# Ledger of designs, part 273: VHH binders against q84jc2

Target 1, 232 residues: q84jc2
Amino acid sequence: MSKMRNLVEEKFLEFYESWVIQLELYLHQLLIAHNNNTMSETELRHLISKLTTHHKAYYTAKWAAIREDVLAFFGSVWLNPLENACSWLTGWKPSMVFRMVDRLRKSRVVLVEAQVKKLEELRVKTKFDEQKIEREMERYQVAMADRKMVELARLGCHVGGESVMVVEAAVRGLSMGLEKMVKAADCVRLKTLKGILDILTPPQCVEFLAAAATFQVQLRRWGNRRHYVTHS

## First folded at step 15 (VHH)

Design zf124 (framework vhh_7z1x_3)
Fold by ESMFold2-Fast, scan of step 15:
Structure zf124 (fold): chain B 232 residues (1-232), chain A 125 residues (1-125)
Amino acid sequence: as target 1 above (232 residues)
Amino acid sequence: QVQLVETGGGLVQPGGSLRLSCTASGFTFDDYGMNWVRQAPGKGLEWLSGISWNSGSESYADSVKGRFTISRDNAKNTLYLQMNSLQPDDTAVYFCAKDYLRDSYIWGTEYFDSWGQGTQVTVSS
């Protein structure tokens, strides 16, 4: 049986709330590790692995959910309006993480020349992938207004089994196209995150992950403070 | 739509060599990273190697590094895996897999866009 849209939203909302609570617990551990110079490299790598597994669990759950209802991720009910306003193709914008790395570089973080070069190479590749997906999304949005789609919209104004079936087929096609673009965008996110973690030392990874998690948690808290439950 | 067809599998003796091919259709081959993955009898998927859209970067799993070579011919829409010094432990079904992006392999085989049906490689005396 097909799942209802609201059921997919309810299940992912429950998942996401639990996922964020665990992210906050990991952030606490990252901040302790960052302020404590006594942790071994093995202990730091283990903590970084926990964060990596946590992020992978998010994409596993997301991809299962978008298979059922990709539209749930555009204007998500589990995100507050501020989080939704800051979303790029249903998640964080990949180039955003390099701004966090740049801030770490301008502080007291010592990056060797080889790391700086690799980060710049990764930034260029990430920007290219991001722009390619943006062009695909632009083409998708423009195609919504093409001759075929205009004709399908006109059919939606007429009752009849044939016109209903044609419109439903078009909507399914649109959803499949969005699913592919969202998965491509998620792959840019995963590739960018993995690339940064592969370039940085374990202490630098902890600092980076702490900065990223702090931003995500704070953005949610800022948006939630202004969110009101409305009843009609 | 997207089709990936593997060929070149078969029976080979330990120490022997095989060259696998994967012919791609239904997409712009030179815009995407490509990968080789295997599955031994009763085991999970094991990523072996990946190559970027332009052959500018290649990556290998430690189990095959120095023995296997990935390559691609964008004019022929074909991916290759040259397998040397084959061992009984290399017995598996070999799959080619397409990335969503121009670069290869991210953190897991679950992030690949499309898969071939696989070709059997048996290494036995």
Scores: ipSAE 0.624, ipTM 0.823, lowest interface PAE 1.4, mean pLDDT 86
Fold by OpenDDE, second read of step 16:
Structure zf124 (fold): chain B 232 residues (1-232), chain A 125 residues (1-125)
Amino acid sequence: as target 1 above (232 residues)
Amino acid sequence: QVQLVETGGGLVQPGGSLRLSCTASGFTFDDYGMNWVRQAPGKGLEWLSGISWNSGSESYADSVKGRFTISRDNAKNTLYLQMNSLQPDDTAVYFCAKDYLRDSYIWGTEYFDSWGQGTQVTVSS
């Protein structure tokens, strides 16, 4: 059955499509900067700032949207099936970015011992935070078989006006819990990203951001090619 | 390793036509958008045209729009550029260039991760 799109989904779809296009443009700039050894530190920092601002804009829009309908982000219609399959609580898994950092280390990027140590500390912290959220999610899932869900199940057998109100109330309750978890996950993402950028030099940041953006764009391209998902 | 080999260049009179070919190897050709660029004597690189991996999208610079046509045959790993109504200012070395990203739809860029040795096109009476 085709999932009917609601207003929140439509608005965010439009936003996200534009956001991704801009990300691709920034990616291009990052790649040029990476291959241009003549760019000043100031210029690099400016580019980094543009990217960070771009990401902040995404979460600003997301958080506004989830207040209206957090469920829209579970099975996001603006993502292809591959992107959705790779999502952890409506986004990228924070610990994933350390694989990108590891790639940098294997490349021409030389990290000093102090940076390596800090990155490892951040990795441990990020993993801990992820696990904490996962435990909460598990608790939430177990608790779904509570009075509200039982009531929903009961109402599923009887359609009536009063039943609709009860169902809506139950869904709202569930949504509130999900919103909390999504926000928590996003905080971990943002903290992790900030942490990495604070540890890396401007040239290293550019390379890291290029790698991250490349991965995101490629994942979308691969998914679209395989599934031919249209969002128009 | 990625290899791109351009052919089809030569001397042609103004108003004439040429068809360039680019044979690709060393990568999955149908995964990447391809481009044509040129470099005239004493000038920088100029992007001319791009085509998506599945030929679903084409783009052209204003300088060649309506005169040049880009196409590809993925079964033959070959990129083409049909050039009509050639003018003396079209004289340049022509290169085919591979997109950095799979299925990229960003056109007009001068940044590519791979390109060929080029083929000379000379338009003169």
Scores: ipSAE 0.009, ipTM 0.297, lowest interface PAE 9.9, mean pLDDT 86

Design zf125 (framework vhh_7z1x_3)
Fold by ESMFold2-Fast, scan of step 15:
Structure zf125 (fold): chain B 232 residues (1-232), chain A 125 residues (1-125)
Amino acid sequence: as target 1 above (232 residues)
Amino acid sequence: QVQLVETGGGLVQPGGSLRLSCTASGFTFDDYGMNWVRQAPGKGLEWLSAISWNSGSTSYADSVKGRFTISRDNAKNTLYLQMNSLQPDDTAVYFCAKDYLRDSYIWGTEYFDSWGQGTQVTVSS
């Protein structure tokens, strides 16, 4: 098992390092596009599509990895402590991206009333899905401490054949439950990202994606270099 | 155990109609979005349609808009696909698929929770 866990962590660390480098390159392209008033809608949609494909590649790789070892994504070795502290169920908290969307109200490419209404509707739906998953996680944590699990833990102290098999089956069931919750959270992330991009115009999409990528890249740099002073 | 069972497939003439059904068991059917997906011989999976938990929203792929209608009966734990004006290129195995969420905003068939075994639809003379 430890050999399989190390391999999953090692492979995903290599993937993630490469994925972040490519995100930085796309961020550079987004910033150029944001400051360029001559790009066509087709050119902007092509750039947005590259970012969309890049994010989908992350979830494809993540879902393959969590099928093997979901626990690798809780306290991930490829993330620094600051990135880990900012994680909600192994990734970004979907409702938090609406804070980035709110900045678009004050940009040169201003949101119209119809877009504001659709974004508010999406925000409400996103918060509902988050709360449902948070309740599932609470139930999972309660189940970890219930009487039956305590009894199985005691049984596991008497290692030998049949007892080991029963404990392993229970642990496998718990891992499958956690995998399902992480996948549900990722579906909320994908839904929220798609919803925002469908509501925004191409120039607004570029500005939103640039803001999101800037925050992700900067958070990683701050955590890696520890430029901030820790406060109580 | 989650189970999804598709029925209603068969041979139909071009321009004809078929109604597919998917019977669900092993989960709270009215808590999840449902989808129809097909796979033509030698081709990949193609998402066709989605319906939210309460039938409040539906969506369709451009290839089937205006011809296919998705619906559900939560009291019977059953999902339906009414297929009209069938064309030879609609020939495929049709699958029902369960979402992780109450509605569908997924960007690919790889993100569905559970799948049925499929039902064959053949459109030919």
Scores: ipSAE 0.494, ipTM 0.782, lowest interface PAE 2.5, mean pLDDT 85

Design zf126 (framework vhh_7z1x_3)
Fold by OpenDDE, second read of step 16:
Structure zf126 (fold): chain B 232 residues (1-232), chain A 125 residues (1-125)
Amino acid sequence: as target 1 above (232 residues)
Amino acid sequence: QVQLVETGGGLVQPGGSLRLSCTASGFTFDDYGMNWVRQAPGKGLEWLSYISWNSGSTSYADSVKGRFTISRDNAKNTLYLQMNSLQPDDTAVYFCAKDYLRDSYIWGTEYFDSWGQGTQVTVSS
């Protein structure tokens, strides 16, 4: 059954496709910058700023969309099954980026002791925040067996017009809780990203952002090769 | 280590045809789009053609569109360029180039991470 796309899904799909294309363009610039040792610090900072602005734009659009329909982001139609499978609360898991940082350390990137210490502190904090959100999610899932869900199940057996309204109201209530959790998760993502970029030097930031963008783009490509996804 | 070896170049008269081959090794060939590029004497690198990992998509520069055809055999790890209606302006060293990313939407010589030593094509009467 072709999953009927609602208006929110259609709009965000279009947005995301364009956003990914732009991300690839920035990735190209990042790679050039990484390979070009002649770029000034000012130029590097400018490039970093462009990327950060691009990410901010994504969350701005996402938050606008989730206000309308947060459920659209659970089983995102603009993502392939692999991307969805790798998602934690509708996005990348914040703690995952530290693995990318570790890769940088194993590469040509030399981190000073002070940076390593700060990164470790940030990692611990990020993990703590993730766990907190996961606990909330667990509470939410346990609560699904509450009176509201029972009522929904009961109403589902009756095909009456009034019952539809009640069901919709109940779903909206549940969605509010999900929205809160998604926003919380996004905040952790943004804080983590900012934290990393604040610790790293501009050249290191470029390398990190390049690695992150590469991973995101490649994950999408890998998923598409294995599972054909029709994008409008 | 990524290796690309171009063959099939040579001397040909105007209006003639050549078929270039590129043998790839050191990476999963069918994971990446492949390109042909060329460099004429005293000129910069020129992108000519692209083919996706599964041959589902091809693209050509305006300078070679209708004359050149790109293809690939993933079982043989080989890229091909059929060149017809060759002109003196086609004289150059021809390179096969590997995409940096899998199935990228971006085109250009800056997006290649590897290419071969090239094969000389000379079109002269």
Scores: ipSAE 0.016, ipTM 0.309, lowest interface PAE 7.1, mean pLDDT 86
Fold by ESMFold2-Fast, scan of step 15:
Structure zf126 (fold): chain B 232 residues (1-232), chain A 125 residues (1-125)
Amino acid sequence: as target 1 above (232 residues)
Amino acid sequence: QVQLVETGGGLVQPGGSLRLSCTASGFTFDDYGMNWVRQAPGKGLEWLSYISWNSGSTSYADSVKGRFTISRDNAKNTLYLQMNSLQPDDTAVYFCAKDYLRDSYIWGTEYFDSWGQGTQVTVSS
């Protein structure tokens, strides 16, 4: 076979499949809550807490996996090609979720002026963090083409004990730098998600989380159907 | 190589005050948010306070709000925690922690970039 999964990829694939199944179950609960006007604020907060815990569990598992093999998250085997094409630094692009928030302006639970102002402040901060990480990634990509890296690649073609160890040390250094960039991007994601949930009321949080989960689940289904047809 | 070194811990009487310092090196200090976290004997990590890169934003845990003040001196690469009205419950190892970002979020102590070695604070008569 042309490509073999490593143990990190196999382990995270199993985790991710289970995590997505649970997300679909939570989406069902969010849609019921959104349509049920009699659900108490306490009940809504409990459901929102389940979703935030679920998302935190994802990043806990992801960070454990990237400590072992960060490259598994670039072109991930547990994601279909459409999901991979829509990824920004191994996950969703943080500023994208504000497009989902904009839909709340047309919902039955309308945003007040104070919320609109706080969301715009958060959007600006999110975009700044996003652009800073993009500049770091650009510097990483430029450094990959540096003379020193090209020379190390040449040494790798002539396998001979010590040269192999030098190349392995350099690759480890690159992986550590990439791991920090991925973790920074995940922190922007977590900051953006928490910030939105802190600004919104519980009914608005339910609507927002339902929209986000719907998009994630549908994107996966669209990509899986296309991939299946191509391989049949 | 990020290094965070805490100083200023020690033994204080209930009602006393203490100022903790955290000296940073190996990164551009004024480009990151900073946090204080503590761990009491036999307990988990408790987040206490946050300060943004430019001191424009601060936040505090309810347990310390009004008693503790976070500050930073970017020219000296130093983070501070002024602790007033100390109580026996404040006995813990105090850590400074660096964010991945300029502006932080607080959803879990597991999401910090780097940690200091900690400094022991004991509040006892």
Scores: ipSAE 0.630, ipTM 0.845, lowest interface PAE 1.7, mean pLDDT 87

Design zf127 (framework vhh_7z1x_3)
Fold by ESMFold2-Fast, scan of step 15:
Structure zf127 (fold): chain B 232 residues (1-232), chain A 125 residues (1-125)
Amino acid sequence: as target 1 above (232 residues)
Amino acid sequence: QVQLVETGGGLVQPGGSLRLSCTASGFTFDDYGMNWVRQAPGKGLEWLSDISWNSGSTSYADSVKGRFTISRDNAKNTLYLQMNSLQPDDTAVYFCAKDYLRDSYIWGTEYFDSWGQGTQVTVSS
């Protein structure tokens, strides 16, 4: 188990570091596109597609990793403490991206009424999915606490193969439950991201993706450099 | 414990019709979106259609829009795909797949919770 956990964490750390470096390169391209207004719609759509593919690659790698060790994603070693503090079920809270959408209302590209209506509908659906998962997680945590107490009592009373098998079965069940909830949360993230990009024009998509990537990159930099605040 | 079982596949002539069924067990069927996906010989998975938990929304791939109709019967825990005007390039293994959420197909078939074993549809003369 400890060997598998170490390998999963090491492999995902390597993946994530490379993934963030590429995100920074895409962010640079998004900022150039947004600032210069020199790209055609076809070029903007191609850039948006690169970002979409990049985010999909993250979830593909994440889901492979959580099949092996979902607990690696609760307090992840590849995230700094600030990034971990800002996480909701192993990633960004889906409804928070609507804060970034709010910035588009102040952009040079005006949101039309039809877009505002669709974004509000998506926000409401996203909040509903979030709340449903939060209730499921709360029920899971309560059930886990009860099961853990029973299991601790069993471990105190019984020693041997039967006890080990019962513990392994319980841990497997708990991990499978967490995996399902994390994947459900990731589906809300993907649905929200896809929904926003489907509603927005290509220039608005570029602005939104630039804002989202900027926040992600800056959060990582702030957390990594927090010790310099006092000693710089 | 989630089980999805597809039935209704078979051999059909071009221009013919088939109705596929998917019986679900092991979960609360009416809490989840459902999908039909196919895999043609030597090709990848192609998403065809989705339906929300309450049948309030449906979506179709351009390749099947107007020819295929997705529906569900929540009382029977059954998903359906009515396939009309079948063509030789509709030959594939057809799978039903369960979403993690109540609605909305998202960017890839890799994001589905559970899959059936599939049913073979062959369209030939």
Scores: ipSAE 0.612, ipTM 0.837, lowest interface PAE 1.8, mean pLDDT 86
Fold by OpenDDE, second read of step 16:
Structure zf127 (fold): chain B 232 residues (1-232), chain A 125 residues (1-125)
Amino acid sequence: as target 1 above (232 residues)
Amino acid sequence: QVQLVETGGGLVQPGGSLRLSCTASGFTFDDYGMNWVRQAPGKGLEWLSDISWNSGSTSYADSVKGRFTISRDNAKNTLYLQMNSLQPDDTAVYFCAKDYLRDSYIWGTEYFDSWGQGTQVTVSS
């Protein structure tokens, strides 16, 4: 499904396409690092740093774009329908990554008891934060039937320049609320990622990041195949 | 209350160097990553560089890579930006900004909870 794209959408689409390409390259490096035990800890840390920097770049770009048009990220045109369907407040759901951690635990990765405990604590915190955001979102959604939205609805029945201005103001108000929610969600994402990476050893971090990147790339591929979307 | 105070700006000729400082107070400085951002006249904010809470990680915008160096002295609660090979396009107000997330190695530049007043850097012949 192709949508008519605004400037923000077009720019971010270009960015994201490039970003994903780079992610795939990093994924390749992560897999190499994971499959051979020849890399030093310093090298692994460097690779991890590259990935964290890459993710940082994504959020930097995202937040810049959100400032311009947060609505572009609700129904992102740079994502296929599957990716969008799997999105929670314009991104991955923070608690989801613990499934990847669980996978690590079942694999060759040996987590010490202290790590397991910390991960569980983090899981609980992450879930709590998610729920908090969800409650706020619900509050927001309920509040949508406020004076601004009522006015917007009324304006739908009228034509005129003044009406357009009022509509724009109402939309801006809504957008500000949405922006706040998205930023809050992103903060939870970043805290979660940081938390996980702080708990894991460098080799474990590499494996985790590889798993995460793999999932992201595969989700995109699966979605593209299903929906005949040509995203690179 | 969080306070950030930038200093070190001024007028410099093209090819010159400046060292900016940012003195932090009102929070545990070594718990947070720090950033440099600038705003040129008529332009939006541009992220330049960041450094992790423990200086273990740094990053730079392409526009300043190889020319600017970010560093920090946690004992002095001070952030630095060494700017070399300055160009006219570097003319802007420079801000230091505190990361929102504590102890983060992944931080954004568009969502800071605290900013300084900025310091003017002018590069002109």
Scores: ipSAE 0.009, ipTM 0.299, lowest interface PAE 8.3, mean pLDDT 85

Design zf128 (framework vhh_7z1x_3)
Fold by ESMFold2-Fast, scan of step 15:
Structure zf128 (fold): chain B 232 residues (1-232), chain A 125 residues (1-125)
Amino acid sequence: as target 1 above (232 residues)
Amino acid sequence: QVQLVETGGGLVQPGGSLRLSCTASGFTFDDYGMNWVRQAPGKGLEWLSEISWNSGSTSYADSVKGRFTISRDNAKNTLYLQMNSLQPDDTAVYFCAKDYLRDSYIWGTEYFDSWGQGTQVTVSS
């Protein structure tokens, strides 16, 4: 049995597979830089810039795709079931990234008091933004069950042209609402990532990015370890 | 529908001052961060300044720091940019832009929710 994918899913699957391969290559460079400590500040900043550009490219491609089909990002075909189970509004939960920052406390590149204070301020702001979006999603889910939407669902079984137009307009409205929420969630992710990188020194940024990329790559590999019987 | 309308642009002599305004409607203005962005002739978009929802934080591009001041009046749903010591290189169309969040300067102008139509500023003798 195979599932038929739409064009948006096929195009983003191709993009995502390439993006992950490049992430693994950058992870290799990050681990070398972290273990050897031989790179200049300029070289470390250049490597960090490659990673930020790489993440920015992901959100550029994602936003183009969600404009076409936001629902493709809820239960994505380019993600395995474990990756999908760990998603919060189509991606990583921003506040969880601070667990990777906590690893820096045990490294030879110790956080100073001023950094700890700024990271805690960022954590509080990130949590606030998450909660605001979660409340918006709750309102969206409640609106799906309101009397007007239920009435429109009944009309969707009718063959009349007026009913078809009204139902299509409502479905478009629902998709636009999801698109806005996904973009807001992505802005929390980008703000959190940029904020952490702005607070950390270049060696600390390399360690943080290496931890984040390692987690992404390993989560994908753990989920992909299923064995299937094939008939072709 | 979200609408942002810039006013206050015009012709000014080098060393002069202008105050730009952006009036907002169609959303809860004091729930969002706001930005000023410009585009010079033949150039790309340049982010200039941001202000958080409550004016608690502001930041500026190095090109305008010390010369431009961003502010907002939430009671009037209005964003301002006070521009002092204007230079010929400040000639551009100036846009106000709405964030998705309360304070969200991040890696690019492509992450802004909504934009105004822009107002032309020309610095020339």
Scores: ipSAE 0.613, ipTM 0.833, lowest interface PAE 1.8, mean pLDDT 87
Fold by OpenDDE, second read of step 16:
Structure zf128 (fold): chain B 232 residues (1-232), chain A 125 residues (1-125)
Amino acid sequence: as target 1 above (232 residues)
Amino acid sequence: QVQLVETGGGLVQPGGSLRLSCTASGFTFDDYGMNWVRQAPGKGLEWLSEISWNSGSTSYADSVKGRFTISRDNAKNTLYLQMNSLQPDDTAVYFCAKDYLRDSYIWGTEYFDSWGQGTQVTVSS
């Protein structure tokens, strides 16, 4: 779908393309590290730090962008339809990462009982937090039929200069609500990631990050195969 | 309790240099990435730089790339920001912030565990 892109979209698209390229490079390093049992703990932690810094860059850019136009992230033009379809409040669904953790458990990774217990606790907490946000979303969606939206709807029937201002005000109000929701979602993402990283050892973190990066890259590739998107 | 104390701010002429320090306590310093953030008058918070727990990775905002250098001494629980080629637009209160994550993924006031009181940097002729 060729969309007319606004400035925020264009800038973020450019950023994201570069970011994904770098992610693929890091993925390669993660895979090497995962397959190389000779790397020291320090080296592994160094690699983890690089990845986390990379993710920081993403969210830094995201937060800068959403301050300007949060709506750009609802139907992100830098993502293919598959990626967008898999998005929950402009990003990955926090509970999804536990599938990756489960994969670790089934793999050669040995998790001690204490880790398993903590992971399960975290899973429950994450799910609870997600549900809380979803309830808020529902409230938001129901509340959309408020005065502002009614005014917006009325404006659809009227042409005038005042209409533009009212529409803008209405959109701003909606955007603020959406921004709040996005922030809440990101908070859950961070808590989830923190929890996982606190539970896992450096080698396990590397494997987890590799799995996550793989999934992200593959999802993009799969989506691009189905939908011709010139995003690299 | 996490405590962060920024020092080193002051008045400097354009083109000058300053070195900020942040002393950390109340947590395992070398387990966490650290950040510098600033707030100029009438403006929002701006992230400037991040350094990983072991200094293995650093990142900078475009606004300060090539001029600012972040570093840390884990033995001293201290974070540093070397600021060179300072400009009037660099006038702000500078804060150090502890990453929320052990290896933090994002920046934001709500995603830092703690902030310092800040130190004022004024660049003026």
Scores: ipSAE 0.008, ipTM 0.286, lowest interface PAE 9.2, mean pLDDT 84

